# Designs tried in a protein design chat: VHH binders against EKC/KEOPS complex subunit cgi121 (cgi121). Part 21

Target 1, 174 residues: EKC/KEOPS complex subunit cgi121 (cgi121), of Schizosaccharomyces pombe (q9p7j3)
Amino acid sequence: MILPLFPETQVHVFVYENVSNCAAIHEQLISQNPIYDYAFLDAATILYKKQVYSAIIRALEDRRDEQMKTKTIHSEVILSLSPKTEISSAFRQFSMTKKSKNIVVVKIDSKLTEEEEFERLDKLVEGNRVEFSDEELQKLIDFKVLKKNYKLDPSTLENPLASILSSIALRGYS

## First folded at step 17 (VHH; from qm1 with T52A S56T T106V Y112H)

Design qn6
Fold by OpenDDE, look of step 18:
Structure qn6 (fold): chain B 174 residues (1-174), chain A 123 residues (1-123)
Amino acid sequence: as target 1 above (174 residues)
Amino acid sequence: QVQLVESGGGLVQAGGSLRLSCAASGFTFSDHAMAWFRRAPGKEREFVAAIAYTGTYTFYTDSVKGRFTISRDHAKNTVSLQMNSLRPEDTAVYYCAATYAWDYHVERAYEHWGQGTRVTVSA
């Protein structure tokens, strides 16, 4: 897909459930294998599409403005998901772990169609692809983790999206 | 309390060797990648080497490849840097650092730092 604010940048987002090889994927990530040049997120930490898109947009803005804090755009996406400024913390909060079961995978600067990218990614991920939708994401979310990551309380839990987006947008401005 | 304590620095002649060690405590060592950075006089801190949390993968800046070896001991929660064929340009304060991320080359990725140990290589 193309984001309106970044028409020259193609972005793909995929959701996988019941992934059996997250440990193997994680091994490739820690080895910095370029074949795995994606943002691999733990789906347990993602509740909304707009949460992901907001992070992507922020990452792209950081890149545009030459203000990236991380080495790669995909790492920047992970950082952008976090209300914290620390990269290590953001990875701890949102990145896929070797124990993850469900994941959200983001590809930025893709030269492939969504289907082609899926075919490529499908060789790396052993799981079931599901629709990238709020409906599917809400089935995979761990609200305990979500609440912790964004410090949600009963007052904000009524509408977590607003709080999440604010946290993403205002990171580093508090 | 998080602590990273470096040791092993000192004065050595060019062509000599040193082994730096860093003892880690106060955090889950086995979940963190460990790295060595260095700051030479009048220069910014720079990446030297990193080792993944599994100990399987290592990364080096080009100038130290073939001369330096990073390793870790999970049982002792230590990371080491074997420095061989030292050169005057290796003179620096060497810092041990820890990160949960795999952005190994990025200084900002590291959440824990040691106080540093000075390495001086004479010509």
Scores: ipSAE 0.906, ipTM 0.948, lowest interface PAE 0.5, mean pLDDT 96
Fold by ESMFold2, look of step 17:
Structure qn6 (fold): chain B 174 residues (1-174), chain A 123 residues (1-123)
Amino acid sequence: as target 1 above (174 residues)
Amino acid sequence: QVQLVESGGGLVQAGGSLRLSCAASGFTFSDHAMAWFRRAPGKEREFVAAIAYTGTYTFYTDSVKGRFTISRDHAKNTVSLQMNSLRPEDTAVYYCAATYAWDYHVERAYEHWGQGTRVTVSA
């Protein structure tokens, strides 16, 4: 898809459940294999589509403004999900690990259609693709992880979206 | 308390060798990538070498490839840098660092740092 504020940037987001090869994918990430140049996120940390799009928008804004902190736009998405600016902790909190079971995968600056990108990604990920939707994400979230990552109070846990989006948008100003 | 303690620095003639060691404590060594950075007099700190948390992948800045070897010992919680064929331009303070991330070349990605060990390579 094309985000309205970034008309030259094609973005694709995929969700996989029951992924059997996260350990193998993780090995490719730590080896810096360029074929795996995506943001691989643990779906246990993602509750909303808007959470992912807000992180993508923040990463693209930082790139536009020459304020990126990480090596690639995809690692910048991982950082952008975090309410803090610490790269190491953002990777610990949001990235796919070798023990992850469900993942959200982001490709920015794609030169391929969604179907073409899916065909490439499907060769890398052994799992079941599901719709990128709030309904599917709700089935995969771990609310204890979400609460910890965004320091959500009991009063906000019932409808945490605004608190999460504010944390992403205002990082570096609090 | 997190500690990274470098040792093994000193004065050496060009063409010689040194082995740096870094002892880690106070964090989970086995889930962190380890790296060496260096700061030459009057210059900014730069990436030298990194090793993934598994020990299976290593990365080097171009100027040290083939001369330096990074390794890690999970049993002793240490990372080492074997420096061979040393040149005067290798003169620097060498810092050990640790990160959970795999942005190995990015100084900002490292959450734990040692105080450094000085290496001087004379002509």
Scores: ipSAE 0.682, ipTM 0.876, lowest interface PAE 1.4, mean pLDDT 92

## First folded at step 18 (VHH)

Design pk1 (from pi18 with S30N)
Fold by OpenDDE, last read:
Structure pk1 (fold): chain B 174 residues (1-174), chain A 123 residues (1-123)
Amino acid sequence: as target 1 above (174 residues)
Amino acid sequence: DVQLVESGGGLVQAGGSLRLSCAASGFTFNAYAMYWGRQAPGKGREWVSGITWRGRSTLYASSVKGRFTISRDNAKNTLYLQMNNLKPEDTALYYCAAGIFPFSTDFSDYEYWGQGTQVTVSS
């Protein structure tokens, strides 16, 4: 996928359910294995496609403007999902853990087609690929975690999309 | 109540300039991407320009690129459109819009719309 604001940047997003090797993937990430150059998100924390894309756009803007807070664009995407400025907090909130079951995987700066990228990623992830859609994400979400991550209350839950995206947008303003 | 109020439209000769403003209220302005659209007589609504919530990224329709400049002042909750080298084909009702998702050229992704300000460019 090509974002209108970043036509030179190829972005792919994949969703996996019932992943059995999250612990193994996590170890590879800790080891900074370049083959695992993705943003691995816990699907339990992602409710909307626009949530992911908003974070991606923010991260890409920050990279372009040389204002990234993290070392890599993929880690910046994770940070950009968070309403908090602390990197460690963002990772605890949104990053895949050893205990994760369902994941969202983001690839930025891909030189491959979506299918080609999937073929590579499929060798790394032992799970079932599902469609990247709000419908599928809704099946995987943990609302307790979501509410906690974005401090959603009855008022903000009236429009969860707006509340979440606002939180992403306003990070650093509070 | 959410409000987007456009101003700055009017009659101008070809080659002239106008600066449109859109005053926003009733929502968190700096959390929204902002957009301009326009509708000429007898035509459908056309996407003109957009700007992200922090004002760091902008995009323009090919028809206005190089002539129009979108900007925003988050402290004033105001969106602007500087229109230079205006042409008769720029004649339209210009709308301001707000979208919580940054960034989309699809009108269906916008939550709020203004009532528009008329721009007329004479030959």
Scores: ipSAE 0.911, ipTM 0.947, lowest interface PAE 0.5, mean pLDDT 96
Fold by ESMFold2, fold request of step 21:
Structure pk1 (fold): chain B 174 residues (1-174), chain A 123 residues (1-123)
Amino acid sequence: as target 1 above (174 residues)
Amino acid sequence: DVQLVESGGGLVQAGGSLRLSCAASGFTFNAYAMYWGRQAPGKGREWVSGITWRGRSTLYASSVKGRFTISRDNAKNTLYLQMNNLKPEDTALYYCAAGIFPFSTDFSDYEYWGQGTQVTVSS
């Protein structure tokens, strides 16, 4: 995908359900294995495509302006999903864990087509790819987790898009 | 109640300048990307420019790049468009819009719209 503000930055996003090897992937991420240079998110925390792209756009804008708070662009995407400035809280709340069942995987600065990137990623993830769409994300979300992560009240849980995107926009500014 | 109110339009000679303002109320301004669009007589709606939440990124339609400058003042909840070297083909109703998504050139992604301010450029 090509973002209008960042036309030279190729981004791909993939969704997998029923992933059986999250523990193995997690070990590779801790080891900083360059083959695993993606952002691995727990799909239980992601409700909208726009949620992911908002975090990506914020991370890219912060990288361009030398305002990143984390070491890599992929870790910056994870931070950018969070309403809180604490890096450790963002990773705890949004990153894939050893116990995750469904994941969203983000690649920034890809030199590959979406199909080529998928073929590489599919060798690493033991699970079923589904479409990156609001319809599929809605099947994988945990609304209790979403409510906690974004401090949503019950009245906004039926249409939380604006609250979620506002949290991503305002981290560190409100 | 959400409102976007444009001002600063008027009649100007070709080669002249105008500065448009868009005063926003009823929503958290610094959580929204902001945009200018225009509609000329007998033509469809044209995307003109956009600016991210905090004003750090901007984009322009090729027809106005280098002549128009979008900016925002989040303390005043106001969006601006500085228009220089105006041409008769810039004659249009100019309107601002707001979208919660950080940046899109797709009008369907915007939640709020102003009524517009007329700019007329004479030869």
Scores: ipSAE 0.847, ipTM 0.926, lowest interface PAE 0.7, mean pLDDT 94
Fold by OpenDDE, fold request of step 21:
Structure pk1 (fold): chain B 174 residues (1-174), chain A 123 residues (1-123)
Amino acid sequence: as target 1 above (174 residues)
Amino acid sequence: DVQLVESGGGLVQAGGSLRLSCAASGFTFNAYAMYWGRQAPGKGREWVSGITWRGRSTLYASSVKGRFTISRDNAKNTLYLQMNNLKPEDTALYYCAAGIFPFSTDFSDYEYWGQGTQVTVSS
């Protein structure tokens, strides 16, 4: 996918359910294996496609403007999902853990087609690929976690999309 | 109540300039991407320009690129459109719009719209 604001940057997003090797993937990420150059998100924390793309756009803006808070664009995407400024908090809130079952995988600056990237990623992830859609994400979400991450209350739950995207947008604002 | 109120439109000669403003109220302005659209008589709505919530990124339609400049002041909850080197084909009702998702050129992704301000460019 090409974002209109960043026409030279190719982005791919994949969703996997029933992943059996999240612990192994996590170990590779800790060891900073370059083969795992992706943002691995816990699908339990993602409700909308626009949530992911909002974070990506924010991260790309920050990279362009040389204002990233993290070391890599993928870690910046994770940070950009969070309403909190602390990197550690963002990772605890949104990153894949050893116990994750379903994941969202983001690739920034891909040199491959979506299918080629999928073939590469499919060698790393032992699970079932599902469509990257609001419908599929809704099946994987943990609303308790979502509510906690974005401090959603009954009033904001009337329009979760607006609340989530506002939280992303307002991170770091006083 | 949510309001977007456009101003600054008027009659101007070809080659002239106008600066449109859009005053926003009733919602968290700095959480929204902002956009300008226009509609000429007998034509459909045309996307003109957009700006992200922090004002760091902008995009323009090819028809106005190099002549129009979109900007915003989040402290004043105001969106601007500086229009230079105006042409008769720029004649239209100009609308301000707000979208919670940054960034989309699809009008269906916008939550709020103003009533518009008329811009008329004479030859």
Scores: ipSAE 0.909, ipTM 0.946, lowest interface PAE 0.5, mean pLDDT 96
Fold by OpenDDE, fold request of step 19:
Structure pk1 (fold): chain B 174 residues (1-174), chain A 123 residues (1-123)
Amino acid sequence: as target 1 above (174 residues)
Amino acid sequence: DVQLVESGGGLVQAGGSLRLSCAASGFTFNAYAMYWGRQAPGKGREWVSGITWRGRSTLYASSVKGRFTISRDNAKNTLYLQMNNLKPEDTALYYCAAGIFPFSTDFSDYEYWGQGTQVTVSS
């Protein structure tokens, strides 16, 4: 996918359910294995496609403007999902853990087609690929976690999309 | 009560300039991407320009690129469109819009719209 604001940057997003090797993937991420150059998100924390793309856009703006708070563009995507400025909090809130079962995987600056990227990623993830859509994401979401991450209350739950994207937009804003 | 109120339109000769403003209220302005669209007589609505919530990124339609400049003042909850070197084909009703998702050129992704301000460019 090409984003209008960043036509030179190719982005791919994949969703996997029933992943059996999240613990193994997590270890590779900790060891900073270059083969795992993706943003691995816990699908339980993602409700909308626009949530992911909003984070991606913010991360890309940060990179373009040389204002990234994290080391990599993929870690910046994870940070950008969070309403909190603390990197550790963002990772705790949104990053895939050893206990994750369903994941959203983001690739920034891909040089491959979506199909080629999938073939590469499929060698790393042991699970079932599902469509990256709001419909599929809604099946995987943990609303308790979502409400906690974004401090959603009955009023903001009337329009969760607006509340979530506002949180992403306003992080660190003063 | 959400409101977007455009102003600054009017009649101008070709080659002239106008500066449009859009005053926003009733929502968290700095959490939204803002956009300008326009609709000429007998034509559909055309996307003109967009700006992200903090004004860090902007985008323009090819028809206005190099002539129009979009900007925003979040402290004033105001969106602007500086229009230079205006042409008769720029004649249209100009709309301000707000979208919670930054960034989209699809009008269906926008939550709020103004009533528009008329811009007429004579030859």
Scores: ipSAE 0.908, ipTM 0.946, lowest interface PAE 0.5, mean pLDDT 96
Fold by ESMFold2, last read:
Structure pk1 (fold): chain B 174 residues (1-174), chain A 123 residues (1-123)
Amino acid sequence: as target 1 above (174 residues)
Amino acid sequence: DVQLVESGGGLVQAGGSLRLSCAASGFTFNAYAMYWGRQAPGKGREWVSGITWRGRSTLYASSVKGRFTISRDNAKNTLYLQMNNLKPEDTALYYCAAGIFPFSTDFSDYEYWGQGTQVTVSS
């Protein structure tokens, strides 16, 4: 995908369900293996395509303006999902863990077509790719986790998009 | 009660300038991207310009780039469009819009719309 504000930056997002090797992927991320240079998110925390793209756009704007708080664009996407400024909290709450079953995977600055990036990623992830769509994300979300991560009240849980995206927009700005 | 109220329209000579304002209320202004669109008589809506949450990124339709400048003042909950070197083809109803998504040129992504202010550019 090419974002209108960042025309030189190609972004791909993939969703996998029933992933059997999250522990192995997690070990590679801890080892900082460059083949695993993606943002690996727990799908239990992601309800909307716009949630992911909002974090991506914030991270890219902060990179352009030299305001990133983390060392890589992919880690900055993870931070940008969070309503709070504490980096370690954002990673604990949104990153894939050893026990994750479904994941959302983001590649920023890709030089590959979606198909080529998928072929590379598919060698790393043992699971079933599903469409990156609100319909598929809704099947994978954990609403208890979503409520806690964004401090949503029961009435907001029926249509939480504005609350979630506001949290992404306002981190550090009250 | 979300409200977007445009002002600053009017009749202006070709080559002239106008500044449009859009006063916003009823939502958290600095969490929204803001946009200007326009509609000439008997025609569809045309996207004009957009600006991100905190005003750090902007984009313009090619027909207005270099002549129009979008800006926002988050302390005043106000969006602006400075229009310079106006041409008769700029004649339209100008309206502002707000979207919670950080930036989109797709009108279907916007949640709130103003009623518009008329700009008429004479020869």
Scores: ipSAE 0.833, ipTM 0.920, lowest interface PAE 0.8, mean pLDDT 94
Fold by ESMFold2, look of step 18:
Structure pk1 (fold): chain B 174 residues (1-174), chain A 123 residues (1-123)
Amino acid sequence: as target 1 above (174 residues)
Amino acid sequence: DVQLVESGGGLVQAGGSLRLSCAASGFTFNAYAMYWGRQAPGKGREWVSGITWRGRSTLYASSVKGRFTISRDNAKNTLYLQMNNLKPEDTALYYCAAGIFPFSTDFSDYEYWGQGTQVTVSS
């Protein structure tokens, strides 16, 4: 994936359903194992491709401008999904947990093709890869969680994209 | 009641400068990326420049890079395009657009469009 604003930064995004080893992955993440240097998101919180890419673009812009609030670009993506400035809240709300069933996995600064990165990731994740698409994400979302995370009103139910992306844009500025 | 209203177009001699403005209303301006496009007579739409929601990142079509500068004033809900060293090939209807996605060169990603302001550059 090539982002026009960051043409030298290779980004890959993968989606897995029916993941059986989230607890094991979580253990590796808290131990800071560098083999697991990805952003692991709970797919129950992600409705749109644009939601993920908006957070990625914000994180990359903040890294370039030395405005990151977290220690890694992947943790910054997790923070950037959140409408709230508190780092711990963003992780609780968007990160994969031991109880997660479906995940979205982001790799930034990849030195590998999508296929090569997939081969590496597929050794770590015991689950079924599906397409990173709005159609597949819609099957995995929990709308109650989405509404809570972004405080969506019934008035935004018809088209929540603008409200969600606005929250990502305005964190710390509204 | 979303409106994007361009102004500042006109007739200008080659080598001259113009400053376009796009006044925005009816939406949360600082949540949107903003863009300039143009359409010359008998041609398709051409992407010109874009700017992220807080103005920290910009991108330009190669045909205008170094001559045009995009900027925004979020306090005034206004987008700008400073156009220097204008050439006859810059003659076009210039329009602004807004997209909630933070940056895309794909016109289908934009939600709001202005009607345009004419720029005519004489040789």
Scores: ipSAE 0.841, ipTM 0.922, lowest interface PAE 0.7, mean pLDDT 93

